# VHH binders against Acetyl-coenzyme A thioesterase (ACOT12): the designs that were tried, part 3

Target 1, 210 residues: Acetyl-coenzyme A thioesterase (ACOT12), of Homo sapiens (Human) (q8wyk0r340to549)
Amino acid sequence: CIHWDISKQASLSDSNVEALKKLAAKRGWEVTSTVEKIKIYTLEEHDVLSVWVEKHVGSPAHLAYRLLSDFTKRPLWDPHFVSCEVIDWVSEDDQLYHITCPILNDDKPKDLVVLVSRRKPLKDGNTYTVAVKSVILPSVPPSPQYIRSEIICAGFLIHAIDSNSCIVSYFNHMSASILPYFAGNLGGWSKSIEETAASCIQFLENPPDD
Key: E = the ipSAE of ESMFold2; O = the ipSAE of OpenDDE; V2 = 0.75 times the mean of E and O plus 0.25 times the DockQ between their complexes.

## First folded at step 1 (VHH)

Design f05 (framework vhh_6fv0_2)
Fold by ESMFold2-Fast, scan of step 1:
Structure f05 (fold): chain B 210 residues (1-210), chain A 121 residues (1-121)
Amino acid sequence: as target 1 above (210 residues)
Amino acid sequence: QVQLQESGGGLVQPGGSLRLSCAASGFTFSDYYMYWVRQAPEKGLEWVSTISSSGSTIYYKDSVKGRFTVSRDNAKNTLYLQMNSLKPEDAAQYYCAREGYTWYDSPFDYRGQGTQVTVSS
């Protein structure tokens, strides 16, 4: 996890985006699940698991980008997020968020402090990018009420197909904790991924009125 | 609250056997995948075995295949690891772990205190 430094904010934000693009470009992804045309791929490197979830969505790419890059709306479709509050606007396309997660059976809930960096397609491109990673902010230190969790590298790549549809790809490079292929993507974790993906698709195809 | 308590560790000679148990409480045990993970001195956590909620799907680390057997008793909320033909390389603190909830967290969200396994003559 990176320490947030205001003097380096542009470099850190660009690094966030580049890290996600590099993750997505890796070779060796293997298909592990296909449910309702939702494809789940995994990549195992040095006992670290990366996940890629992909689905064709009946929604314009620019709308999916707008909805997925606004983390204040994340709790509307992601059951793992209770609240997402903006800490600071680094730029029009980069924001710092404080995220809280639900309580699990009276267990201590988790929280996150993340940098979200969003980018529109380059001139001749068709891909929108929403990159997210955990940062260390002295103004939002770990609290005894929460277990501070970490996102190493995650986000969305949204590829425009036509004016009414896109392909939404979610990536997550898990922590250096061991996440063997079968242990990391089976059971409740795989089920959680499938349920969250389905909820996301429903939200994108049936967005709430603003 | 989720509670996992391991037992059954100890000292054995190379080639010996041990049976580890994990007593689970505070959640519906039969709904969750369970894991055995271990940590040798000055090394990181290493996954050893996975067992599905029903017990029908089982996975093992390559180095323990044929020697270790994971099982569960959903009526007793207990997870087991039978370890045969133990090697010095198997010496570690062994942890019972429950599957996690989120796509950005480790699948080993909840772990017990662990039970120590030593393999020495």
Scores: ipSAE 0.014, ipTM 0.318, lowest interface PAE 7.5, mean pLDDT 81

Design f06 (from f05 with R98T E99Y G100R Y101V T102Y W103K Y104T D105S S106G P107D; framework vhh_6fv0_2)
Fold by ESMFold2-Fast, scan of step 1:
Structure f06 (fold): chain B 210 residues (1-210), chain A 121 residues (1-121)
Amino acid sequence: as target 1 above (210 residues)
Amino acid sequence: QVQLQESGGGLVQPGGSLRLSCAASGFTFSDYYMYWVRQAPEKGLEWVSTISSSGSTIYYKDSVKGRFTVSRDNAKNTLYLQMNSLKPEDAAQYYCATYRVYKTSGDFDYRGQGTQVTVSS
């Protein structure tokens, strides 16, 4: 994990975005599941498993971007999140969050401290980016109540298709401490991802007011 | 504009108690983590306590655990620090801060002017 330093904020945020783009550009993804037109790909690299989930959704790209970049709303559709609290709005497009997760398999609940960096498409582009990675903040240290977990690289790429639809791609490259079961049973893990993706699509196509 | 105003400091005997308050304005207080930091004479700023936006997550510097209690009242936009069993080494200027001014490596900036705590016989 990278220690957070406000003097390096701009480079850390840009590195976050570039890491997600680099992950998305990797080759060797294997199709693991296709249900209800939700495609799940995996990339196995020794001790690490990366996941790519993709779906065409009936929502304008700019609206999906607004909804998915607001992590305070993440618990509304993602059962893996109990709470998401903003620690700081570092810039217009970069935020620090404290995230708590539910208890799984007799473990303590997990928590995370992450940097979320969002970017609109560049001129003549059609892709929105929401990148997430763990950071170390001494003022929000690990506590006995939680297992402090790490996201190495995760996020959303949202591609505008037309004025009413987009393709949402979710990527996640995380340590085994967050998802220890993905190293073993892909069947149950894949079903959990499918259910989370379906919930996300429902949320994006039936957004809350404002 | 973010404004933080600390109060409640004073002179106290070793073993005594003080309650510090921080009145916040200019931002949505209930959306932000809040911090207490202090600066002793000829020392740098040091972190003392953290409280999450909802108040559900709280952390303390090891040397103050069991003696200090941080709390917040989001309806009043106010942060508190209850200080019990005060020791001479707790004497410092106390500041409240939000993460907008926090820096790693033990360095903190602050937005308030602080309140002085003196512990002596």
Scores: ipSAE 0.005, ipTM 0.365, lowest interface PAE 11.6, mean pLDDT 80

Design f07 (framework vhh_6fv0_2)
Fold by ESMFold2-Fast, scan of step 1:
Structure f07 (fold): chain B 210 residues (1-210), chain A 121 residues (1-121)
Amino acid sequence: as target 1 above (210 residues)
Amino acid sequence: QVQLQESGGGLVQPGGSLRLSCAASGFTFSSYAMYWVRQAPEKGLEWVSTISGSGGSTYYKDSVKGRFTVSRDNAKNTLYLQMNSLKPEDAAQYYCAKGTYTVTYRDFDYRGQGTQVTVSS
C-alpha cells in the first residue's frame, strides 16, 4: 500500500491509471460466465485472483464515465458499498475517498481509503479510464470499528462505440483469500457480481437527476 | 499441477458421522479459500462449504448448517469436513476445490478425485 504524499500527487495519480491499463492488457483471462450479455472473466496469477466484467450499454460513453467516476453515487447501484465520502479533491480528475462496506456474516465491516483517478480519451482515442487504488493516509488511520482493507488495482475502462452506446469493462485485482467477504460462498459471489453488474447497467441507462 | 486428494468417505446410517480430509499440494495452501462441493447421481455440483485461507471465516449451505463443520490445518496443507447427523440427502461424491472463481455452468477445474459418501436408511 502506497503512503500518500501531496508532493507526489501527479506521479501517484498517473501510476494509478497506468496500473489499471496494465491489468487490462494482461493475457490469460478465462471466460467464467456469460449471462444476459454480461461477460465475466477471471485471471489467476500466483496467489491473486483478478476479475473482469464487460457489457455493452445503451448510454453515451461520456455519461457512463461521469456517473461511474463519481463514487459518492456508488452506493445507489452497488450493494457492496455503504458509503463513499470525498476526503480531498486532489485535482480536477483525482480524488481521495473513504469507503465503508456492509457487515457480512456478523464479521466486522470493512473500510477503505482510496485514490480515484479519472482520465478522458486522448485525441483520436475512444476510451475513458477510472482507476482506483488504496493509499495510506495518516489523517484517516485504521479504526477499531472497521477492518481496513486494500484495493491493489481496480477500475473501469469505458469504450465509446457510437454517440449513444459504449462498452463498460470493470477490473479488480484481488487476493483469492478475500472472496468470502464479498459473497460468503462461491455461488453467491458469482451471483453477486452478476446482480451488481445488472444494477450498474440499469443505473447507467436510467440515470438519476443531478 | 494443483493436486487435491480427498479421503474419509464411506457408508453410514442416518444420524451417523464421517470426517472427510483433503490433502493439498502444488500451491500456497494458506493463501487460498477452500471449498467442499458434492454431486449426487442425478444432480449437478452443489456447493457445501467455504473456509477462508486463514480459517477465520466459514460459510455453509443452509441444509448442512449446524451439522457440518469445515476446518483446515495450514501447517499440514489439509482441509477437513466434519459431518454429523447425516441424512440420506447428504449421499454424494464429495470434492474439495481450490479457491477459484467458478459459475454454475461449468465444473470446478481445480478439484480432486472425490470421496463417496453413502447414507442408508
Scores: ipSAE 0.000, ipTM 0.143, lowest interface PAE 15.1, mean pLDDT 78

Design f08 (framework vhh_6fv0_2)
Fold by ESMFold2-Fast, scan of step 1:
Structure f08 (fold): chain B 210 residues (1-210), chain A 120 residues (1-120)
Amino acid sequence: as target 1 above (210 residues)
Amino acid sequence: QVQLQESGGGLVQPGGSLRLSCAASGFTFDDYAMYWVRQAPEKGLEWVSTISWNSGSIYYKDSVKGRFTVSRDNAKNTLYLQMNSLKPEDAAQYYCAKDYSLYWGTFDYRGQGTQVTVSS
């Protein structure tokens, strides 16, 4: 996790986006599960596991991008988020958020401080990017009520297919040292990912009034 | 309320054996995959083993393959880890766990742990 430094905000935001793009461009992804046209891929690199979830969505890419890049709306479809509040506006496309997670019966809830960097397609491109990573922000230190957690590299790539549809891909780069080997028949984790993805798809295809 | 209670840790010499147990309650045990994870001093959590709900799928960290055996008794709501040929690098606090979160890189539920020390 990087310490947030306002004098380097543009560089840190750009590095966030580049890290996600580099993750997505890696080769060697293996299909782990395909249920209801939701594809789950994994990539194991020494001590690191990365997950890629992909689905064709009946929604324009620009609309999916608007909905997914607004993290204040994340709790509406993602059961892993309780609240997501803007801490600061770094730029029109980069924001710092404070996120809280559900209370678990056996432990304190988790919280995160993240940098979210969003980018529209380049002139001749058709892919939107929403990149997320944890940062250390002295004005929002860890508190006794929460366990401060970390996102190493995660986010969405949204690829426009036609005026009414797109491919939404979610990536998350994490340590394999605490993860089981992912196989379709390991049950619980793949079902949780599939249910969260299905909720996301339903939200994108049936968005609220805003 | 989900409860996970580990036991069976202790001090052993290199090459020794220990059997860890995890008593589970507050959920339908035989509907879930279960996990063993460990944390050595000054290190993060490290995944050790996974066993599916019916024991049909079992996975191990490469460094423990052939030495550790995970099993479960669904009638007793208990998870086990048989550890043979223990090495100094196996010394850690061992936890059983349920529901790994890919979003947060952590487990939703884990117990208080049981300590394994490997020394003379």
Scores: ipSAE 0.005, ipTM 0.255, lowest interface PAE 10.4, mean pLDDT 80

Design f09 (from f08 with K98R D99E Y100W S101G Y103P W104Y G105Y T106D F107M Y109V; framework vhh_6fv0_2)
Fold by ESMFold2-Fast, scan of step 1:
Structure f09 (fold): chain B 210 residues (1-210), chain A 120 residues (1-120)
Amino acid sequence: as target 1 above (210 residues)
Amino acid sequence: QVQLQESGGGLVQPGGSLRLSCAASGFTFDDYAMYWVRQAPEKGLEWVSTISWNSGSIYYKDSVKGRFTVSRDNAKNTLYLQMNSLKPEDAAQYYCAREWGLPYYDMDVRGQGTQVTVSS
């Protein structure tokens, strides 16, 4: 987890995006599940597990990018998020969010403080990027109501196919060190990802009026 | 600043017992699930046990079930691991860790750990 430093905010935001692109470029991904054209890949590196979810979506890439990069809308489709509130607009393309999550197994609910960095395609490209990672922000310290959690590296790569469709890829770099939580839900994990992806697709193809 | 300080390791013969302690400071201890993890020579970090903030949920690695017992004293900001019937395979540097990570659990390992050696 990065300690947030305003004097280095541009380099920290760029590093966030670069980390996601490096994760996406790794070799060794193995297909774990394919249902209704939703592909789930995993990459195991010793004590680390990474997940990649990919789906063709009937939505313009620029719209998917706008909807997925606005984390205040995340709870509308992602059951793992209860609330997402902007802490600060670092720039037009970089925001700090406070996120709260549901209670799991009688534990206190989790919360997160994250940097979300969004980038449009370069002039000759057609891929949008939304990168997210946890930061340590002294103005939003851990509170008694929540267990402060961490996103190491996650986000979306959205590849334009035509004016009405795109490929949305979600990545998340996670530790596999807590095997009982993961192993006990190995089948449920794939089902949960599938259901969350289906909800996301429905949201992107039927966006709210705003 | 967050600090985790492990202690209680040592040399024990196969079949012996040790009680490890972890003193936590710099955060609200009873807000976090806590972990015991270990690292044997030439191996990565291996999860051993988890205990939730209120001790309501406890999990163990299969190979230590029935031999190890994790507990916590929230009033003292201290985590414990009682290890019985120790085997050579249990020899490792033991660390306590604070839970973090989403959507699933990760571990925040801060301390130097405490060495457990199992030999005659």
Scores: ipSAE 0.005, ipTM 0.157, lowest interface PAE 10.1, mean pLDDT 80

Design f10 (framework vhh_6fv0_2)
Fold by ESMFold2-Fast, scan of step 1:
Structure f10 (fold): chain B 210 residues (1-210), chain A 121 residues (1-121)
Amino acid sequence: as target 1 above (210 residues)
Amino acid sequence: QVQLQESGGGLVQPGGSLRLSCAASGFTFSSYWMYWVRQAPEKGLEWVSTINSGGGSTYYKDSVKGRFTVSRDNAKNTLYLQMNSLKPEDAAQYYCAKSYDFLTGWEYDYRGQGTQVTVSS
């Protein structure tokens, strides 16, 4: 995990976005599941697994982008998040967040400090980007109440289809320990991802006011 | 109530062997894939091995291949990890687990209290 350095903030934010774009552009993705128009792909590489979840959503791309890039609203639809609070605005499009996760197995709850970088499509493109990665921030050090966790590379790519619909793709670069779980418990895992995706879609198609 | 209880850890010399056990209760053990993960001091959780529900398919972290063997006894609801040719880098708290948090990749549901493995000359 990279130490946050204000003198390098633009470079670090751009690197966050480029890492997600590189992940999404990789070849060798295999379809693992297709349920109710939600497609799940996996990519095995050495000791890591990447997952890609894709769905056609009845929401304008610009609105989905705005809603998904606002992590303060993440707990409204994602049960894996308890709280998401802005630490600092690095720029108009880059924010530092502190995230807390639920308590499981009598362990301490987990927390994360992440950089969220959002980008609108370039003049020759049609894709909105929301990239997230963990950073080391001296002002928010690990605390004894939480187990500090790490996101290596994750985020959303949102591709406009027409003025009322888009394709939302979620990517996450994960450890190889997840591979056998997908292969052997596909039904259970697919249901879990489908429920989280369905919640996200409902949120995007029925956004909160303001 | 789901419970997992690890045992079998201890202190060994480099090149030694240990056999870890995990006693499972509160769920249909024979229907689940099972995992061994470990955590060394000041490091995150690290996946070590996986075994499918029937015991016929096994997977290993590259650094332990050929040295570690995972197995299970569904009649006894018990998961095992046979560790041979132990190295100092294998020293860690070892946990068994039946699931994980797929969004963060760090969290394992229903993991037990763990069993400590120390490798010292």
Scores: ipSAE 0.000, ipTM 0.139, lowest interface PAE 15.3, mean pLDDT 77

Design q01 (framework vhh_6qgx_2; at its last look DockQ between E and O 0.13; V2 from the best seeds 0.00; counts 0 for: pae E 18.9 > 2, placed apart)
Fold by ESMFold2-Fast, scan of step 1:
Structure q01 (fold): chain B 210 residues (1-210), chain A 124 residues (1-124)
Amino acid sequence: as target 1 above (210 residues)
Amino acid sequence: QVQLVESGGGLVQAGGSLRLSCAASGRTFSSYAMAWFRRAPGKEREFVAAISWSGGSTFYTDSVKGRFTISRDHAKNTVSLQMNSLRPEDTAVYYCAADLYGWYLTSEDEYDYWGQGTRVTVSA
């Protein structure tokens, strides 16, 4: 987890995006599930599990990008998030959030402090990026009511296909502390991932109007 | 797709108050982030205040914090800017702007739709 330093804001934000792109480029992904055209891949390295979820979505890439980069709406479709509050707008494309998670198995709920960095395609590219990682903010210290959790690297790559559709790929390089969040086994967390992905797709194809 | 019309501008004395309103057309008002920008004579357009489409988050430029309040009324499809403790430096044409599912609310480059502007003059 990186200590947040405003003097290095641009470097930290760019490294966030670069880390997600490197995760997405890794080799050795194994197919875990394919349900309703939602593909789930996993990559196991030592004590860390990485997940990749992908689907073709009937939504323009630029709108999916705007909706998915707004973490204040994350709880509407992702049951693993209870609240997402903006701490600060670091720049046009970078935000700091405080996130709270639901209570699981009667344990204390988890919370996170994350940097969300978004980037539009450059040049003739078709890919939008939304990258997330945990940071340490002295102004938002751990509290006894929550277990401060860590996202090492996560986010979305959104590939434009045509004016009305895109491919949304979600990646997460999970820390050991978040694995129990998915019941610790593939049977339980695979279903959770499938349901969360289906909810995300419904949200993107039927965005809030009122 | 959305049309914006500002109202409420006028002449006011320093220390006074004024309320600007922006009426938006259409049923998709709740999907738009809304903002106020201003342009003083001989200056570039400046961000003033914004309100998100998602959670009701509000943002202000430093020079108006504590004096201006932005709010929205979904039933009336309006966004309002309550301006208190006005200063001569607040003299400008004020523009309402809308951005579909807008995320970074302080950048004018993000906004797709703009009103024609309403003039505010603050006299000493």
Scores: ipSAE 0.006, ipTM 0.393, lowest interface PAE 9.4, mean pLDDT 82
Fold by ESMFold2, look of step 2:
Formats: structure tokens, sequence, C-alpha cells
Structure q01 (fold): chain B 210 residues (1-210), chain A 124 residues (1-124)
């Protein structure tokens, strides 16, 4: 897990974004579900399962980017997140968050400390990026109330199609500790993901005024 | 349009249990997120618990975690709240609520459909 170091802020931010783009560019993704506006892909690599959820959204890409990059809004549509609080506004495009998750299997609740790095497309591009990875932050050490967990690499790639629509792709390179929060139990895994994706679409197409 | 009717309220001794039920009629129940809210005398209505349309995700306010369980039955078009280890501070009128959009699951303003409420009184 990466130690947060403010003197290396730009390098850590770029590495966060690069890791997400490399995950998305991997070969071997297999479609496992196709329903109205939602496709789910998986990539199995020995002990790790990665997930790609592709959503077709009737919303401008720049709006989807603004909404999805603000993790304080994540609990409004994603029931797997209880709270998301900003620890530090590191820069215009990088924030540190403390995240808490629902209790599963009668264990202590899990928490996360993450770096969220966002990028608008370059002049000739059409892709917005919101990358997420866990970091070790001395000012927010693990506490007895939570099991400190880890996101290796996750985030959104948002592809503009036209002025009113985009494709939102969510990626997650899962460790065993995160799997229950993104899939529910094994038998309900794809349904939980489909429900969350549908909620995301509704949120992006009908955002709150704020 | 959805109509909601709560039942199962009553008087119970502290430490006891009650099971509330909410029956839905009208539009298809299976597409709605469902929640329970409560209002104690002289207080604002507060969020208690919510369940996703599929039943795959559940949420609880901190004061009821581990004691209350929300569940749904698609065949009967009902949502239930099992309340265990009841305390006097749980005394309130309990309301069932429904919303198609799932925004602000804990926000009272998001829910367009409400039941009339069922009274729960927990004696010391």
Amino acid sequence: as target 1 above (210 residues)
Amino acid sequence: QVQLVESGGGLVQAGGSLRLSCAASGRTFSSYAMAWFRRAPGKEREFVAAISWSGGSTFYTDSVKGRFTISRDHAKNTVSLQMNSLRPEDTAVYYCAADLYGWYLTSEDEYDYWGQGTRVTVSA
C-alpha cells in the first residue's frame, strides 16, 4: 500500500491515474452480463477478480465527471458507502477521503483512506478519468473501531459520445477484503452490481440541485 | 401510485421485540427502494432503515444497528422491520416510505409515498 507523501503529490496522483488506465487497457475482459444500458465484464488473474461495469448514460460527460469525482456524493447513489469525508483538499484535482462501509458478516465495519485523482481529457481526447487508490496517511491511522481495508486500483473512465450522452465505465481491481462490498454474497453478485449501476445512472441523469 | 399500510405496532416492555409490516398496493412493488422512518413525540421524523429494490442492500441509523432488521417479500409486496432489544427511546410512530429513484435514501424529502404510521410504545 502506498504511503502518502505531500512532497511527491504530483507523482502519486499521476501513478493513480496511470494504474486505472492500465487496468482498463488489459486484454482478456469477458462479458458476464448484458442488460438494458449496463454491461458487466470480469477479468480473472490467479487470485484476483477485476470488474468492469459499463453504463450508457443520458447525461453530458462533463457533468457525470463532476458528480462522480465528488465522493461526498457517493452515498447518495451507492448503498455500499456509509460515509465519505474529505480529509484534505490536496489540489484542485486530488483529494484525500476517509470512507466507511456497512457491516458485513457480523465483523467490525471496514474503513478506507483513499486518494481520488481526477483528470479532464487532453485537447484531442474525449475521456474523463476519476482514479481511486488507498494510501497510508499518518494523520488518520487505523483505529480499533474499524478494520482498515485497501483499494488497490479502482475508478471511472467517462467517454463522451455527444453533448447529451456518455459511457461511464467503472473498474475495480479487487482484493479479497473488498469483494463483499462490491458484489454482495457470491450468489447475488451480479444483481447487486446491476442495482448499483442502475442507481448510478438515475443519479447522473437526475442530479440533485446542489 | 403506491399506497402503503403499516401494521404490527403496540405496547412492549423494554428488552422486548416487535415486528412491523408494510403492505404495498397499486404500482409494482418490486421496483421501489423502501424505508422506515420514525417520529417520537415532539421530535422531527428520523431515518431508521432502508432496503434496496432487490433486497440486496440494507442500511440502518447507528442507534438501531444490530437490533433492527429490515427485509422484504416480493411475493407478498411487503417490507418488514424486526425490532429486537427495544428501548424506551425507540418509542415513536413508525412510517413506511417508498421511492422509485433511490436518491438520498436517508432523506425524508426523497420519499413520495408514505404510510399513515403505526405506534410503538416501549415501557421502562
Scores: ipSAE 0.000, ipTM 0.100, lowest interface PAE 18.9, mean pLDDT 80
Fold by OpenDDE, look of step 2:
Formats: structure tokens, C-alpha cells, sequence
Structure q01 (fold): chain B 210 residues (1-210), chain A 124 residues (1-124)
């Protein structure tokens, strides 16, 4: 996990974006599941498993970008998140969040500290980027109240199809510890991912009022 | 915030049926995938069945496919396991478990909450 340094915030944020782009650009992705608006890919590399979830969304790309880059809205469509609170607004396109998972009674819920870095398309481009990774932030140390979890590399690429539709691709570099469980359970795992993806699509196509 | 309490265990003859229930406390029930595990005498705990947070997807171990059905009721905060065509090898203590990520993991270490278990005995 990367130690956050405010003096290097620009380079760290750029590295976050580049890491996601590199993940997305890898070769060897295999189709795991295909349903109406959702396609799931997996990539096995040595002791690492990565997942790619492709969603066809009936919403403008810029709107999807705005909604997905605001992690305070994540709990509205992803039941795995209880809260996402801004720790620091590093720049217009880079934010630090504290994420909490459902509270565990007499047990420790999980929490995360993440850097979210978003980028609009370059000139003549049509791809938005929302990169996510865990960072070590001295002002938010691990506490006895939570089990600190980590995201190695994850995020969204949003590709504009036309003025009213886009493809939302979610990527996640999974930990090696869970690989044995996926090898035999990819079918059931895919169904769970499909449900979350469907919820995301619904959220993006029917955004709540601001 | 979540406590799990199993019920419905008992003695049943081979070929019989039994319905287990798990009652969950707390307000975050809908955030969790729910699962059943079992531990037979002298064996390690093993995965039996899981249901997604929405209830739309289910997953079963091979030995119970076609015989067991997992379901959930969000209004009542309950998860059930309908067990049909029971066999002596189904004899075990059955545990209810909650998984935050809901990816049908088979490892017990990945689940956040556990019940105390309910005993199921299937006689020959």
C-alpha cells in the first residue's frame, strides 16, 4: 500500500490513473459471463486474478462519470458500502475517502482509506477515467473499531457511444488470497457480480435528485 | 449489529424433509449474502449453500444440488434452507453465516457473522 504524501500528490494521483489504464490494457482477458447488458471478463496472472465488468448504460457518459466519481453516492447502489466520506479534497479531480462497511456487532467492520482520481477525455477522446486505490494516510490510522482493508487497483472507464449512452467498465485487481475460491465457483460468483452491475446500471439510468 | 440464530433442526428419517431457519438481527441484513455451512462429526465445516444480497442468485455444493433450496425473506430478516430427500451423510450441525461481499465464497474465514448452529440428524 502506498503512503500518502501531500508533497507528491500530483505524481501519486497520476500513478493511480496509469495503474488502472495498464490493468485495462492487459492481454488475455477471458469471457466468464454474458447477459443482456453485462459482460464479465477474468484475467489470471500467476497468483493474481483480475475482473472486468462491462455495462451498457443508457445515460450520457459525462453524467455516468460525475455519478461514479462521487464516492459519497456509492452506498446508494452498492450494498457493500455503508458510508463514503470525503477526508480531503486534494484537487478538483482527486479526493481522499474514508469508506466503511456494515457495522459488525461485537466484531470489527471493515474500513478503507482510498484515493479516487478522475480524468476527463483528452482532445478528441471519448473515455472518462475513475481510478481507485488504497493509501496509507497518517491522519486516518487503523483503529480498533475496524479491520482495515485494501484496494490494490480498481476503477471505472466510461466510453461514450453517443450523446445518450455509454459503456461503463469496472476493473478490479483481486488479491491472491481469494483465488482458490474463484477457481471452482466462477459461475456463482458471476451471478453475484451481475446483480451488482445491474444495480449500478439502474442507478446511472435513474439518478437520484441532487 | 447482526446476530444470527438458527432453528428447525432435529431428527428425521432418510428420505425425509426438514426446513431450517436463520433469524438475523440488525438493520443491514439486506447488505449481506447469506449462507449455510455444516459440520459433520469428525469433519471440518463445509459450505452448503449461499444466496445473494438481493435473493436473485443461489449457489450450492454439488452433493446437495436438486435436494436443498436456500431462500431469504428481507421483510422478516430470515434465511431458510429447505432440505429434501435427506441422507445419513447430511447429518451435521448446520450454521448460518453472513458475507458482506456476497461473492459465494466457500471459505468460512470470509464470512463476518455466524450463528450457534442447529443439529440435524438423519437416521438410516
Amino acid sequence: as target 1 above (210 residues)
Amino acid sequence: QVQLVESGGGLVQAGGSLRLSCAASGRTFSSYAMAWFRRAPGKEREFVAAISWSGGSTFYTDSVKGRFTISRDHAKNTVSLQMNSLRPEDTAVYYCAADLYGWYLTSEDEYDYWGQGTRVTVSA
Scores: ipSAE 0.006, ipTM 0.278, lowest interface PAE 10.3, mean pLDDT 88
ESMFold2 (binder alone), look of step 2: mean pLDDT 81; pTM 0.837

Design q02 (framework vhh_6qgx_2)
Fold by ESMFold2-Fast, scan of step 1:
Structure q02 (fold): chain B 210 residues (1-210), chain A 125 residues (1-125)
Amino acid sequence: as target 1 above (210 residues)
Amino acid sequence: QVQLVESGGGLVQAGGSLRLSCAASGRTFSSYAMAWFRRAPGKEREFVAAISWSGGSTFYTDSVKGRFTISRDHAKNTVSLQMNSLRPEDTAVYYCAAGDYRLYLSSTPEEYDYWGQGTRVTVSA
């Protein structure tokens, strides 16, 4: 978890993006599921699980980027998010969010404070990046109502393929505290990821007017 | 280390078809993103098509969409480019490339670490 420091904003934001790229480049991913051309890969390292979800989407890359980088819209398609509130706009491409998650199995709900860093393609590139990681903000301390959780590294890589379609890849390097243990099995967890991915695709291909 | 060898080039008339193949040696083929690039006489090297390491995602330059199809066979360690409805503008030396960006379907030559020697495709008017 990185303590937020205004004097290091640019380097912290850039490190967020580079951490996601490093995660995506890791070897040893194993296919866990392929349903309706939604591919799910996992990488298990001791007590940490990383997930990679990939799908071709019938939506322009720039539109998918706009929708996926706006975390205030995350609850519209992701059932694991109850609310996403902007704390501050650090820059045009970097925002701080407070996120709340639903209560599972009568457990205490989780919350998160994250830095979201967005980058458009460079030069001849055609990949958009949306990187997210937890930060410590003294202005938004842990509260008794929530279990403060951590995202070590997560995000989207959106690759343009034509004017009407793109490839969306989601990565998440999960800490033990955010791992969904309540189903008691990997099959139930994998199904949750599949349903969330399908919801995301539906949202991107049929975005709301507002 | 991966070695790439292209084949399938030749002379074809406009409107014809060719299938290019790239044979990769080594046990690491499944870990690479694969792509085809071409260089026309007097031009810079340009992107044609890419395929992810799993084979589940493909990317094409606009001028070849609907005409070219990239595919890969992990059992045979090959990547292929099926070229249909060929045009004189497709005349070039075609290169197979491999990169360690499984997630990124890159159109940038500098991001690919391994290259074949190329196979020549000539499309007559």
Scores: ipSAE 0.000, ipTM 0.115, lowest interface PAE 17.0, mean pLDDT 79

